# Designs tried in a protein design chat: VH-VL binders against Beta-L-arabinobiosidase (hypBA2). Part 12

Target 1, 158 residues: Beta-L-arabinobiosidase (hypBA2), of Bifidobacterium longum subsp. longum (e8mgh9r892to1049)
Amino acid sequence: TNVDSASKSTTNVAKDADVTGTTYAEKDTNYPAKNAVDGKTVMESFWGTKGSENKTDTLNIKFKDGKQKIDDIRLYFYQSSSSQTISGYAEPANYKLEYQKDDGTWAPIADQVRTPNYAGANYNRIQFTPVETTTIRVTFTPQAGMAVGVKEIEAYNT
Below, E stands for the ipSAE of ESMFold2; O stands for the ipSAE of OpenDDE; V2 stands for 0.75 times the mean of E and O plus 0.25 times the DockQ between their complexes.

## First folded at step 4 (VH-VL)

Design b28 (from m01 with heavy chain G102D, light chain S28D S31N S91Y T94F W96L; framework fv_namilumab)
Fold by ESMFold2-Fast, scan of step 4:
Parts: sequence; C-alpha cells; structure tokens
Structure b28 (fold): chain C 158 residues (1-158), chain A 121 residues (1-121), chain B 107 residues (1-107)
Amino acid sequence: as target 1 above (158 residues)
Amino acid sequence: QVQLVQSGAEVKKPGASVKVSCKAFGYTFTDYYLHWVRQAPGQGLEWVGWINPNSGGTNYAQKFQGRVTMTRDTSISTAYMELSRLRSDDTAVYYCARDYSDYEPYYFDYWGQGTMVTVSS
Amino acid sequence: DIQMTQSPSSVSASVGDRVTIACRASQDISNYLNWYQQRPGKAPQLLIYAASSLQSGVPSRFSGSGSGTDFTLTINSLQPEDFATYYCQQYYSFPLTFGGGTKLEIK
C-alpha cells in the first residue's frame, strides 16, 4: 500500500459527519469542529482548541449514514510554523481513540498500529481490528502551553 | 435527576441591580457550561451570555457588556447573573440553561424554571 | 449578529395535521441550528440539534431538515401537547441568536 494511496476504500465515512468538539465557546466560531470533517487538509481549515481551559479536548464524530465498519482512522494536525500562521499550536502530546458501543458506553479501540508511533505534526494513520459503531471520539492531550489543531479526521474500512 | 432551580421573582426600580441564582442538581456542576437567556413578556428568546463553572470564564452578548456579570460558587453548585443599571426594557423572565455537555456545545438540554424580573418605577 | 427569521409567526392547525415551520439565517450557518419548543407558562425544551438530530426522549413525529440558510421543522401528525411556540437558534457565531418564534395554535 503506497503512502499516496494509503486507503483502498473509496469512502471516508467521517466526511460531513455530525461532529462536536469540547466547548470553549469564543474559539469555536473561528475554528469550529466541522472543519475537522470537511474534506480539507489545508492550513486554513482546522478545529482549534486555543483558549480551552480543559486538561484534554475531545472530538465526537457521529457518522452521517449510521453504523459503519471501520479499521482505519487518519488524523491531520495543524502546526504553527511561521508569523503567517496562528501561533501557539503544536501536535498533541498524545491522543486516545474510542468508539461507542450499542449500550451507549465508550470502549477503547484495541490493537492499534500507529504510523508514526508518536503524534506526528502532519499525517497520522491508525489501523486496528475492525469495529462497528455509529460514533467515535478522539481525546487529545496537548503539549504543555500549546493548543491542539485538527485539520481533518478520516475513517475508512480498508 | 438533572434539575436547575432558580431564585424567586424580583421587582426593582430603574437604575438598581438584580442578582439571579441558578442551583444545579443531579450532575457534576463543573462539567457543563451554563447560559443565561431572557424573554420579555409576550416576546421571544434573547441570549445574554454563558459561564464556564470550572474556570469562571464568561462570554456576554455585546449589548449587555459592562452591565452583566456572571459568577459561580462551586461549593454549592450555584451560578449567578447580576444585571446592573436596570431599565424598564430589562423586564423579562431570565432562564439559566445547561449546555448539553462539553462534547456537544450550545445545545440547551435542561432549563431552569425562570425568574421574573420586573423593572418599574 | 446573525439574524434568524421564522415564518409564519403563527399557524392554526388541528390534531392529526402535518405542520411545517421555516427558519432562515441571514448568512450561511451550515448545520449549526437547534429547535426548541416552549409550552405556555413553561421553560423551553430542546427538540432538534445540529439541524436534523432528534434529542433523546423527543417523539419521532418531530423532524428537522435544511442546511446553509434555510431550515424546516416538521411535525408529522399533531398531538394536543404540541400546541406551543417553536424557536430556532443558531450556534455558528456569537452572540447566539434565536428566531422570533412560531406560535402553533389549535383551530
């Protein structure tokens, strides 16, 4: 499987999903959660947590077409790189992936293989044993003094 | 059961201030934002602002900036809205409302019963 | 501020009728719209969030649709408890703003 063709699936089931982020109100209007599922991986479109007073921030992604089988999640992080970008953003120190079970409780996604094995500034691919669910959530732990920005989250069945 | 219980009706003269309380029951007070929304008699709903009970951070609608103050006391799970320099057009029912959760912002899933504030000479 | 306009301001209907209520935003708000029901003398209650998602415990006769600037709330078969005022609310930008309300009255 090539880097430029990392998924053989044609469908990103997270695109245009019902997405909600951890609230910090003032910042949601500038960098809303919808930016993380809009199909764009550009610097101008991301969900941002700058101004959050939470220890961790979470994205909840409820798939548009109901229960889906997935085994591949891809994360694209926003990073402050120059005076032309919004300052104070770095890739998270870590992140946690969970799915919602039929009884409404959350369970960790097991058997993850992460590429890279740390949170990379750009592209992150997480492969795992297939899970059937309506909703996934990603919880981000920021680096000290930094905010988390997510350009896009994608979910596939490869 | 989740419940928001507000203080009783107030009658104030123009120029006075009023402080309305909203006590939360049945959930962790610091986990959910609280909003204040008012409704003048026979009219629609108007957003006043919100408070983050965990941090004490606030955001107010511009028209109330400088006249409204929102605070909370985490030891008694109570939020407060104080509105100063009252005028007759501040006469309204004031509601507190819980933002569904920190994961689903700006959906008001539980509302207090409302507090009638009447401003008259 | 984003202005929310509801139409009609009032509608008369009978039990069993299908009713539609419209809400228009002054600019694109994507799907960042909620619908609330306010029964006489009561606080508002959340019916629909994110334009089309039904709040837990709300009867399936209620549905929401639309995106961008034009939104609709539909009640498929009116029940007596549905005679109330309905409000749309945008949460795309601060300040949060509500429509002027649509009063649903019994014929």
Scores: ipSAE 0.006, ipTM 0.499, lowest interface PAE 13.3, mean pLDDT 84

Design b29 (from m01 with heavy chain D99E, light chain A50D S53R T94Y W96Y; framework fv_namilumab)
Fold by ESMFold2-Fast, scan of step 4:
Formats: sequence, structure tokens, C-alpha cells
Structure b29 (fold): chain C 158 residues (1-158), chain A 121 residues (1-121), chain B 107 residues (1-107)
Amino acid sequence: as target 1 above (158 residues)
Amino acid sequence: QVQLVQSGAEVKKPGASVKVSCKAFGYTFTDYYLHWVRQAPGQGLEWVGWINPNSGGTNYAQKFQGRVTMTRDTSISTAYMELSRLRSDDTAVYYCAREYSGYEPYYFDYWGQGTMVTVSS
Amino acid sequence: DIQMTQSPSSVSASVGDRVTIACRASQSISSYLNWYQQRPGKAPQLLIYDASRLQSGVPSRFSGSGSGTDFTLTINSLQPEDFATYYCQQSYSYPYTFGGGTKLEIK
């Protein structure tokens, strides 16, 4: 069988989200955080951490239309290949998902079911017990010697 | 030569906030991250978060998110950690520690002397 | 969060002894492990970084080994100034986490 995101399509509430609070942006602004919420999963449109001196970088997503109920997050990673001019990117070694509670504190998203259960290069789906929140964040641990590229993050209530 | 000098001991009531400073000497302030680590009396070490003095970017341990704020003033090479809505279990020595921000191995090569924060009624 | 477990919690030894302290990570952390020494009333000090690299100024009787999940700190020929608490720390991912500490006590 195949992974078919269209059969579970509802509104992507992360599209055009406010990404202020993201820990790093590449100096030349070629791969800004807004690229991770622009609705495109194409390779040249990603948020990049190349040049970051942080051990991990966090992508902050404040939903455009306020508090949302979500149970499904999708992450698309950029990876460098010998046929591409953009080098030095690989899928992260791992990542953490958190949501902001009403009191402003952060909590891990509970009961995650990840497909795949490791960070996959192109597509990752995370399903979980529904949470209601205005803001989610994803913290990425890069592979040694590599930068992280996030093509898109999507959030749904399926 | 390299030295991190922290502010003096604080006694606070539950619900108050505390702001601890860490002043850097003997190196380029913006080349190194400053982390905050606390230690409750008789207990082990617990990581609180870091600030990048160059960008002002921060990263906080989840349990302190919403209560901790880290800032810096590059004109005086000083980093600050403010912890709000204090509870008795926030009683600890708070340390600042320096970490090179490049791709070299990550470790704390210099530590401040620590600031004792006591939270009691 | 990566959980760090140290063993033993305490060890009694005499000057001249060889002491070994173990540290285990709940998942692979490659070589991103550091060892710190803390004397009573003092801030921690770095001994070993990157699992096996000796910090400048630290005596050669200290050595570190291991990779992945299992790590060891060894002190050859223990000296009086070595009686302290030792902590391992992973710097692989945030939050950084420390072992519970190993108190080295005079026998």
C-alpha cells in the first residue's frame, strides 16, 4: 500500500502560521522559517539551519486563526543529493513535538504514533490524542555534520 | 583569565520572581553560549536552558517554559535568567556555564560561582 | 528526554586506588558525553569532554572511554584532591541531562 495524505485531508491549520520564536534563520535569508508554512513541499522551499551553531533548533508555529484542535502533524524534510546544488542537509536524527497549554507552559504531545517511527527523509506523519492549542513547536536534533531542512509542517484535525 | 561572575544570594517568597546575572570576563562574549544549570540542596544538576548572546536566541527546558526568561546585554557582557512564579522547590544554587557555539565538541568549560536562591515563606 | 544513569551512587576508596565510574544513556548519544567534578561548596569543573578527551590542565590520571550508551570515567592512582562528586552529562540533544552523580569518599 501507499501513504495517501489526500484521503485524510482537512484544513491545514499550520499554513501561513506565525513562525516568530523559531531559534535560527540562515544568515542569507534564502531558507527562512516562513518556507516551512507556505503550503509547498517542493525541495527549494524549506527552512534551513545551515550555519546554526545551536545543537538543536526549534521551529515555532502559532496558528493563524487562534486556538485549534489537532491530532495529526506532517513533516517534510529536505535532504541533499549528488544531483542537487544545495549541499549539507539531511533529515534530523530525531525531533520532539510540544504544544503550548493555556497557562503558557509547554507540554510534550502525548501518545504519538509516528510513520515512520524514525525521522524519514521526505515525509513523516505523527498522529496523537487530540490537543487544543494556539501554538506548537518542533525541536530538531541534526545528524552529525549536517543541517536540518524542513520543507513543510502541516497540522490537521482528522 | 576567563571568568563568569554571578550576582549574590536571593531570598524570595512563593509567587515572586528572581533575576540572576552572570557577567563574563576575559573572552568575546558573543562567541559562546551561556547555559543555566541549577542544583537543589543535596541534589544533582538540572539543565534550565541557554541563551546565544550573539543573536539573543534562547532555548528552555520544557518544565521551565513560560516561567523562565533569559536575556543579555552585550554592552556589559552580562546574561540574565529571570524565573517567575517561584515555588519552594525552586530553591537551588543557579549556575551559569559557558559553551563554545561552534561545531566543536559541546561542553561547559567555565562555570560561574553559583547564586543561591531560597524560596520560603 | 535522554535519561542518564550513573553507577555506583557512592564509592569509598583510598589514596592510590584505581576507581571506575559508569554512566549509561537511555539511547545512543554517540560520543557527546562530558564528565564534571564538583567539590563541596564549589561549582562543577570540566574533566573530560567528547567521551575521551582530557580538558587542558586536568591530570592525566583521569581518562574517559565509551560510545553509544555505555561510558566510563577512570581515575588511576587516586589523590586526596579527587574526593568529590562526579557527574556525567549528555550534550547530544536538548534538554541536556546529567547523571545522578557519584560521590567518591575517603575509606
Scores: ipSAE 0.005, ipTM 0.487, lowest interface PAE 15.4, mean pLDDT 86

Design b30 (from m01, 45 letters changed; framework fv_trastuzumab)
Fold by ESMFold2-Fast, scan of step 4:
Structure b30 (fold): chain C 158 residues (1-158), chain A 121 residues (1-121), chain B 107 residues (1-107)
Amino acid sequence: as target 1 above (158 residues)
Amino acid sequence: EVQLVESGGGLVQPGGSLRLSCAASGYTFTDYYIHWVRQAPGKGLEWVAWINPNSGGTRYADSVKGRFTISADTSKNTAYLQMNSLRAEDTAVYYCARDYSGYEPYYFDYWGQGTLVTVSS
Amino acid sequence: DIQMTQSPSSLSASVGDRVTITCRASQSISSYVAWYQQKPGKAPKLLIYAASSLQSGVPSRFSGSRSGTDFTLTISSLQPEDFATYYCQQSYSTPWTFGQGTKVEIK
């Protein structure tokens, strides 16, 4: 029965969040972090890490309306193709999800069920045991020789 | 129940080769990275290599690059560490450990019992 | 490579004592630190991950904290089974690196 999900929300609490990422010139001017929470999954609106010399790159997403209960995160990655003008982007080799605890420390999001299990270019849904938090953090490990592009991050209580 | 079991350790002469195995059970093998971490007698822990069994992606410590090769056989739920051109300083107990394939941060929640590799003349 | 420096290298303590072990990273690594316990002849066992999260099944007397690049493992009331070597580890950047270890010995 669907009775047990009746009180849950499908509102994307990450939309228009206060978002920060690892910083450098190309990403900040052409592919800024705000593009990952603007409600658009279109190709021209992504946060990009091309030119980063970091082993991993991170996005911190602080919800605009304070502490939220979430159990569902959705990630849309940008992937370069022959029909696109921007080269060198592929979905990350993997990614890590954390939430900020009340004491300000970070903890991993537990009991993740990922669809698909590997990082997919078009759409990734991660469902987990509900957490209450003001801020989530995603850390991306790129594929060798490639940059990471995040079109959108969404967070829900489903 | 989650288990990692190492095998293949032994005594080998400098310049020799050895292959270690890490047999995994009790979980979905492709959901977790497998790491090799070694410990020289009386010394601390040193990370050696990891593999993502799902993608085949690998990383190596600089001290073993070009000499060691990590691989995985998903049909057997087993990871391997092929060690070539062995040196006395490679003498250590070798542990395999799992890490949740980058999807959750940064820890080795289960370790094998370890297998001893001794490189001496 | 990121260096993890533990202090002290060893300490002697009695059952019931509060024990504190510190680990310092050579650069900013956020909260990407785990703590492990190792007993002689055994594999390491995870105690703490994400600097302060207690692993399931680990007694609540163990806790972790972060202040900048300094990370602390605390045992609030040392028990006989806690005499072991403790290691910190960073996974912020490859290669993963460990501290040199802190041996907690019976006084």
Scores: ipSAE 0.005, ipTM 0.490, lowest interface PAE 11.8, mean pLDDT 84

Design c02 (from e09 with heavy chain N52S Y54S N57S; framework fv_ebrasodebart)
Fold by ESMFold2-Fast, scan of step 4:
Structure c02 (fold): chain C 158 residues (1-158), chain A 118 residues (1-118), chain B 108 residues (1-108)
Amino acid sequence: as target 1 above (158 residues)
Amino acid sequence: QIQLVQSGAEVKKPGASVKVSCKASGYTFTNYGISWVRQAPGQGLEWMGWISASSGSTNYAQKLQGRVTMTTDTSTSTAYMELRSLRSDDTAVYYCTRDHYYGSTDYWGQGTLVTVSS
Amino acid sequence: QAVLTQPPSVSVSPGQTASITCSGDKLGDTYAYWYQQKPGQSPVLVMYQDSQRPSGIPERFSASNSGNTATLTISGTQAMDEADYYCQAWDSSTALYVFGGGTKLTVL
């Protein structure tokens, strides 16, 4: 029975979100921030930080339908391979997850369970204690000499 | 040898337009961007904008939006910067520079003096 | 708006170490770049990505960037180093490059 105060959903509430990045990847509009919330995990559709003047880069994801209850975030990273023409990308060395509180300040997402436990190539699932928020942000620390590519960010209430 | 060679000095009246060229040689043109920087007499450096020689994507300084256009011709390895509705305070030496993806600008053209006076 | 502050002038004796600072709020969160400009000449990149030296730039040039301050250091300063020096960094809030006001280095 649906007795929960917020309905469980398979709906990705980050899809088509109002997304902004902090990177100078805007110099290369081929890999814009909107690619990280377009519903595609294909190799050519990612947000890229190559050419960033920042030592770490952040994506801010503001949900289209306002405040949402979430407990599950999924990150898909692009990595360069010898079979691809786009070079210089690897999964980040680390990443940080935060949500925006009602007073506008940012707080860490608590009680994260990461699968895999490190930043994995391609797919990462992060489960946590539910939060209600309009906006999440993810800050990425790149591997030395590499850029970060985010194919998709998804957010769910599972 | 890597070189950026710019067009010659220009004298313009207020309200006119100027188009400066920048011919690149000694490297693969499409692997780098081109930034434009200007310097008014006795003043410091001011960034104007950037263009990708690969994609043609541009990013312009906010104060120049609507007045500046940057383009490239990959067949001649040449970048162009056009500034419209010239004002007296647009008098400056205009530089093109090679913009490296993992760094800022590494090679500079010789500069083009643009004088705007009535 | 982000502003990069440089001292307008620095003087040093030949053979001594010159230090030129560039200050900005959280400047160390972005990469800093340094340019040398002599009268009537185009600027020349002397340091990139905080501490990297381009080919052809003497080993006596070094740099750092942390907190709010980037520093260009020239050891064993020579008369030929007399020039204006500019720092440059990216301002994420405006999505624009910003130059410092420049520092005139005099070797007396």
Scores: ipSAE 0.153, ipTM 0.674, lowest interface PAE 3.2, mean pLDDT 85

Design c04 (from e09 with light chain Q49R Q52Y; framework fv_ebrasodebart; at its last look DockQ between E and O 0.43; V2 from the best seeds 0.00; counts 0 for: pae E 4.2 > 2)
Fold by OpenDDE, look of step 5:
Parts: structure tokens; C-alpha cells; sequence
Structure c04 (fold): chain C 158 residues (1-158), chain A 118 residues (1-118), chain B 108 residues (1-108)
């Protein structure tokens, strides 16, 4: 179990964002994308890709208050670990962070420092050179035979 | 064992409706979706649509929109597919299938031949 | 809607390896599934999610994806493997599955 030992900034600008996922929930899952930005890191609230037909899945997060300056993103991944958890979930094999430029195109968030270096269960922190954007997206590649669950995505200006 | 047992063959006139049943057993009915696939004589497989057995949500092929209705009865673990305004080109074997949890389908009914002829 | 293209027929001698391809632009983003259908029978799922084999399917059946092409491979092909084979993939634009046109595998 990964424990969050890092300090939080005061304002999570991703909370209650306009969020959309690529998973077709009507068929594949009952864990909606809104759970990834509801401000909760609990096991009972997550966006899940189990049953997804996509080889990779993406969360698009449009901040509710317009353009934001951010330099710190926190990802909380769901992991199946006991009979009390839903089976079939693990941290992704990889994830990609992008931000939307003013012209509407997407660019990778550069100069990332990830803790841990590779995706881990529960808490992940990504620090980077500040970007200003209205929207970020995270693309997840699942481990073989596993689905990705995102309990929460947070964004800060530290 | 998991089984999908469909209703018997149907012979219909053009313009009529047909309702095919698919009784599921051997698993928790509401934990899986049901899809319907048809196959015209000597032709390939055509996906008609799917239904979420829990929520009742459906999605149909565009070419069948307005003519097809998929339903489920959880009390009897039975799925239904109704096709209206039948045409000759609706003549086919119709299959119900259980949606695999990880996508697509894993178990199939034995098929129901629907013949549409004047 | 998405289109999956298969060769209409493939022929192999007993004991040889049969390969059936399925091409489509959706296969780069979604998983491929394969079904076997013998005359007068319902289709049988033989491979799911590109390369996974359902229980009960012989190990001589395997599959892989590369780019926009999925391939079903049958090693040590037997007479009983003669059948029609269909590939399938999810179409996110319609939220439906689509089948390939099918491949008739003949064991000479």
C-alpha cells in the first residue's frame, strides 16, 4: 500500500472539473468519470475501465474556473488487494499527461518528475514545469489482463 | 453449466413482427449483458445490438433503429428481441449471446431461424 | 461504421500452420476477437482481447495484433479445424461490435 507522504497545496483545481472518459459506461462499467474528480480518494469512488474495449483509456479534465496554472498532479489508482475490493484492477503499466494549448492542440507535460518513477498503487505524484491550461488529459495503458481504476486526480499550483 | 436456450423457428409474412426469446441459465443473469447477432443464409455474422441486463440500457445497429426492441425479464432470466416490419432480407438465423465481462461474447444460443416470405 | 477485412478463404494441409488475418483501423485502438463456426452450428469464441484463449479451446489456437492487423494462428491444423472464422472488434463511434466478412478455412 502506497502512503501519501507529500504535502498538499491548498487548492485542488481539478475537483469538480468537467470530466469525460473514453470508457463506454453504458456497456462496460458503472464507475463514472466524475468519481475521478469528486475530491475523494476512497475505495468506493473511482473511475473504472474494467470491460473497456479500448487498449488505452483517457480522462479529459476541464477545470471549472477556466485557465489554471499547475505544476503538480496527484493520481490515486485503485488496486485489487482483498475480498473487500473489486477484482481485476491494478495500477496502469504507464500513463501520459497532456495539456491543451491555447490553440486547442495538445502537448505533453514536459520535465516530469514522477514519484514513484513508475505507476504505483494508490498515490502517485507528478511534478513539472508550470503550465497554464484550461484542460488536461491523462491516458492510461493497463497492465496485461488488468483494468485501471482512478480514485482521484488532483491538480495544484505549488 | 451456462446455457442460452432460444425459442423455436418462426415463419412470418412481410410487415409482421417476430419476438425471439432467449432463456439464460447457469449464471447470474443481471451480471452480464445480452447481445443479438443474426446471419442470413450463406452470409456472415451481423451484430444487431446489445442490452444491459441490469440497467436495461440498449444500443442497436443504426440500420435496425426503429424496428428492433431488446428487453429482459430478470424474474425469468430471459432476454427478448422483437423485430418489426419484417422484410424478406430479415430472413436469418438469430442468435442471442452472453456478453463477456472483458468484451465481446462467450456463450451463444442455438439460434432461431426466422423466415420472412410472402 | 468500422470495417474489418478478412481473406475469403485459406487452405492448409493437415499438420501445417494456418494464419488468418483481419485488418481494420480500429484494431489499433481496440481488441480483436475470433469466432469459429462450423456448418449448422453456433459460433464459438476461440480468442478474445487479441491473444487470450477461452477455457476449452485447444492450445494450437493463438492470436496476436500488430498495428491494424489481427492474426489468428492455428498450429498443427487438424481436419476438425475446418470452419468459418470471423474476427470482431468494438467500434467506439457506434458503441457496437463489428464482424469481419469471415474466412473459410479448408483443410486439404
Amino acid sequence: as target 1 above (158 residues)
Amino acid sequence: QIQLVQSGAEVKKPGASVKVSCKASGYTFTNYGISWVRQAPGQGLEWMGWINAYSGNTNYAQKLQGRVTMTTDTSTSTAYMELRSLRSDDTAVYYCTRDHYYGSTDYWGQGTLVTVSS
Amino acid sequence: QAVLTQPPSVSVSPGQTASITCSGDKLGDTYAYWYQQKPGQSPVLVMYRDSYRPSGIPERFSASNSGNTATLTISGTQAMDEADYYCQAWDSSTALYVFGGGTKLTVL
Scores: ipSAE 0.580, ipTM 0.841, lowest interface PAE 0.9, mean pLDDT 92
Fold by ESMFold2-Fast, scan of step 4:
Structure c04 (fold): chain C 158 residues (1-158), chain A 118 residues (1-118), chain B 108 residues (1-108)
Amino acid sequence: as target 1 above (158 residues)
Amino acid sequence: QIQLVQSGAEVKKPGASVKVSCKASGYTFTNYGISWVRQAPGQGLEWMGWINAYSGNTNYAQKLQGRVTMTTDTSTSTAYMELRSLRSDDTAVYYCTRDHYYGSTDYWGQGTLVTVSS
Amino acid sequence: QAVLTQPPSVSVSPGQTASITCSGDKLGDTYAYWYQQKPGQSPVLVMYRDSYRPSGIPERFSASNSGNTATLTISGTQAMDEADYYCQAWDSSTALYVFGGGTKLTVL
């Protein structure tokens, strides 16, 4: 049917979300989870998993304005270089996207189209069949010997 | 050379308090957390808690809730662990350790024997 | 609250391979660490993040961690390896590390 342009938005509904990360929830860090939803994709503002004792780490993003319809998630990863002071970070080897259902259980986000089809060093766009939810969860598998840094996570209904 | 040097042995009566110090050297004190581990005579290692030397955030084992306090003095690169309302089952060697990247311990103090008896 | 279970003791002859296990629910989802403690001494880290050896630890020490079990393996075991060995892992429910009960390794 007809595209309902009035219900579409370029607004990032993840901005300033109530966010928790497994490493930040467990250990205080200079790279807290709130950095992943502050609207900045700059190098100094990221959520870092350096020091995590978990083999995978998770960000839980509870939208500020309650239940949202989304079909587009964008992830920006931090990558260390010899020219920068923060070492040991690389884009994740893989990541998993889930949303929380009304009964509190988690379900995978279906029909994902990822660009690029693997985790890219900086920018990653994931498009999918629209989901209505209050909370999304991203689980990151790091590359061997590296930590995961998330500069920003954005969510849209494009 | 990284070192953690602890205060000397203490003998306390039940109900007293003890404060063990751990002086760090050879690294930037605020870049690492300090954890405390104890070991009763002939027993295994028991985790007590940790403190982030940068933020001052702490987390303690539930069984020590209300009796333990961990602090740091950045100006002297020293961590402290105070245990109150001492009981005979608090008799143990107390260790401080340097957390590596807020997770693992990779350097240990020599240990402080605290004996609780009357 | 995670519980890590180790055998109380393991005995091997000199030159044989010693295996010390550490079991815990979903232990392989977190990193495991191994400490060696000799009488009157502080523990010494011998393996970290499942399978890595600190500088100075002999290559005959190796380790793995998958599923519910982490294993410390000492090949060509020597008398100097006699000690108590403790595994350690992170307990997310308490945000603290937990130690196994310890294993006394005897070489004879």
Scores: ipSAE 0.421, ipTM 0.729, lowest interface PAE 1.7, mean pLDDT 87
Fold by ESMFold2, look of step 5:
Structure c04 (fold): chain C 158 residues (1-158), chain A 118 residues (1-118), chain B 108 residues (1-108)
Amino acid sequence: as target 1 above (158 residues)
Amino acid sequence: QIQLVQSGAEVKKPGASVKVSCKASGYTFTNYGISWVRQAPGQGLEWMGWINAYSGNTNYAQKLQGRVTMTTDTSTSTAYMELRSLRSDDTAVYYCTRDHYYGSTDYWGQGTLVTVSS
Amino acid sequence: QAVLTQPPSVSVSPGQTASITCSGDKLGDTYAYWYQQKPGQSPVLVMYRDSYRPSGIPERFSASNSGNTATLTISGTQAMDEADYYCQAWDSSTALYVFGGGTKLTVL
């Protein structure tokens, strides 16, 4: 059944969020500049973990407009596809989603339905029991020998 | 032959500054970071900070914030560490090491003894 | 500033197995590195990224890292292995490397 998104609440509340990652991953961003392919069509912007000394890395997303009700997260992973793209990236082996409670502590997001069930090569939709929070975080465990690149994270109240 | 060659020993008075050089050869200088490590006489290794030779980005040990500056000159493949406002507990051997951005400090300079005495 | 704790000394007889520990909160969440330093010399990397051995390091050197503890193991220990050994790991909260306090390995 066709229902346009304008008839449902489809606001991405993570847009323009204050996003921070673990500090070590910043060393990775210097590698792509040395191997960049001409133009923008084959080189994609993403937050990457290549070169990280951490076995897992975390992305923290603090919503611009403060506390939001959310029940739907979309994650987009970068995957290396050829010698002309930034090498060494694949979707994570797994990822963990948490939200910050009012007392500042973290809790897991409950009752997740993931599409696909394990991390997909690009698009991942995670639906869950609604939470009200200012901040979410995602912790990524890479596949062996690979790094994790995150092109985008979105959050919705659907 | 990958090599890091450091400047010679120095004797300084308290309050002075010292600048140690580290000339790299045998690899593409801007593909790796440089870390600096010191060792006081009879003591263990103390990490001081790192510099990304491509971007010039640095991060310093909290203990040394405000007193240390790390730089590079890519035209000569040379890294520098300057320590200011020297005091007697800065007496140490100072090492530069090649920082593999995703692995290890795998090549070490020969060390530079800096002695701070009045 | 994370702290990595090593025993100050370890003694073994020639031919026996030496085991040097490095303890830190959640150390197994990062990669660990091991350095050997003989008197008057620069440190030498002997193990990297938990368990890999650089070219030129004898196969009797091995290492592991999980939980709160990394361990360097030297099987068939020789007199020439007598040295100070340092662990190193990354502290993600400060974006800095940290060294352990060092362990003096004595053979005999």
Scores: ipSAE 0.161, ipTM 0.653, lowest interface PAE 4.2, mean pLDDT 83
ESMFold2 (binder alone), look of step 5: mean pLDDT 91; pTM 0.930

Design c05 (from e09 with heavy chain T97A T105F, light chain Q52Y; framework fv_ebrasodebart)
Fold by ESMFold2-Fast, scan of step 4:
Structure c05 (fold): chain C 158 residues (1-158), chain A 118 residues (1-118), chain B 108 residues (1-108)
Amino acid sequence: as target 1 above (158 residues)
Amino acid sequence: QIQLVQSGAEVKKPGASVKVSCKASGYTFTNYGISWVRQAPGQGLEWMGWINAYSGNTNYAQKLQGRVTMTTDTSTSTAYMELRSLRSDDTAVYYCARDHYYGSFDYWGQGTLVTVSS
Amino acid sequence: QAVLTQPPSVSVSPGQTASITCSGDKLGDTYAYWYQQKPGQSPVLVMYQDSYRPSGIPERFSASNSGNTATLTISGTQAMDEADYYCQAWDSSTALYVFGGGTKLTVL
């Protein structure tokens, strides 16, 4: 059986993904969900949840080129400090990773190894047993009194 | 072998401060958070706060906000929890625990008994 | 503040199935975790992310979480399982970890 013989790749299959189904968009049009899949990890380009009254918010990522084999997700968070001009953002307290099965239902991504396991500001790598799917989603739990900012999500088959 | 080793028991007077250490070994320290949980004699578990060992960011229980400070020293893989303005009802066993994947406390220190008596 | 409610005690005979419940508003919308604590010892994680067992925890431990109730089930309960059991979850409204009050399991 050759169904999993796709070559390992440095290609980010989440780039320019369809983010329809993301649960929140800020009124400030500078921080839309598409910023999380634009290939940029810079401070000025992130998806923000400021003003969300939801307890958690979900970023929905439908790969542009259909079903992909992935085993590696990378998350970059925007974080405010006391010296920054944009306030009220911190890395999430926690997050959940799920993929959409062929029947349309959602399942947790199993066997995750997170580096760091607790959310870091600049770079978070999640490695797992390969999954073949069209769509992933990340559900974020914010820290008390803070919004979540996602600079970028990347997905790879490493 | 993953292990968290805490500092020894302490006896303090009301109004004093205590600083408990938690030395981690057997894993990459900065890959995980450290949560602090206490347990008063005969009582249940009470979460106090956590620290992200990579970023140094902290989040504290509201009841303890302003009295607690959590820090890490990544060069020695050690977490610290300092509690100030001690009261008799702060008498408890204090645990550090490795925080793994959305609140899973998979490894715990042996506990540090802090006794506050007048 | 979210509250996780556990029965204060559960008693079973050796070999029977023990069920320990943990109730909280919309608890099934978040992950539940279970810890075992024996007198004078640190807590030990026995179940994580609702239904998964850590390495080293016997298969007779299982768990579920749906609606408002998470349940820890111990089949073929042994004397060595006598302990206090705590559930734990994350309350996103306060951004706090919350523990249940604990259940003393007696095997007699």
Scores: ipSAE 0.007, ipTM 0.623, lowest interface PAE 9.5, mean pLDDT 85

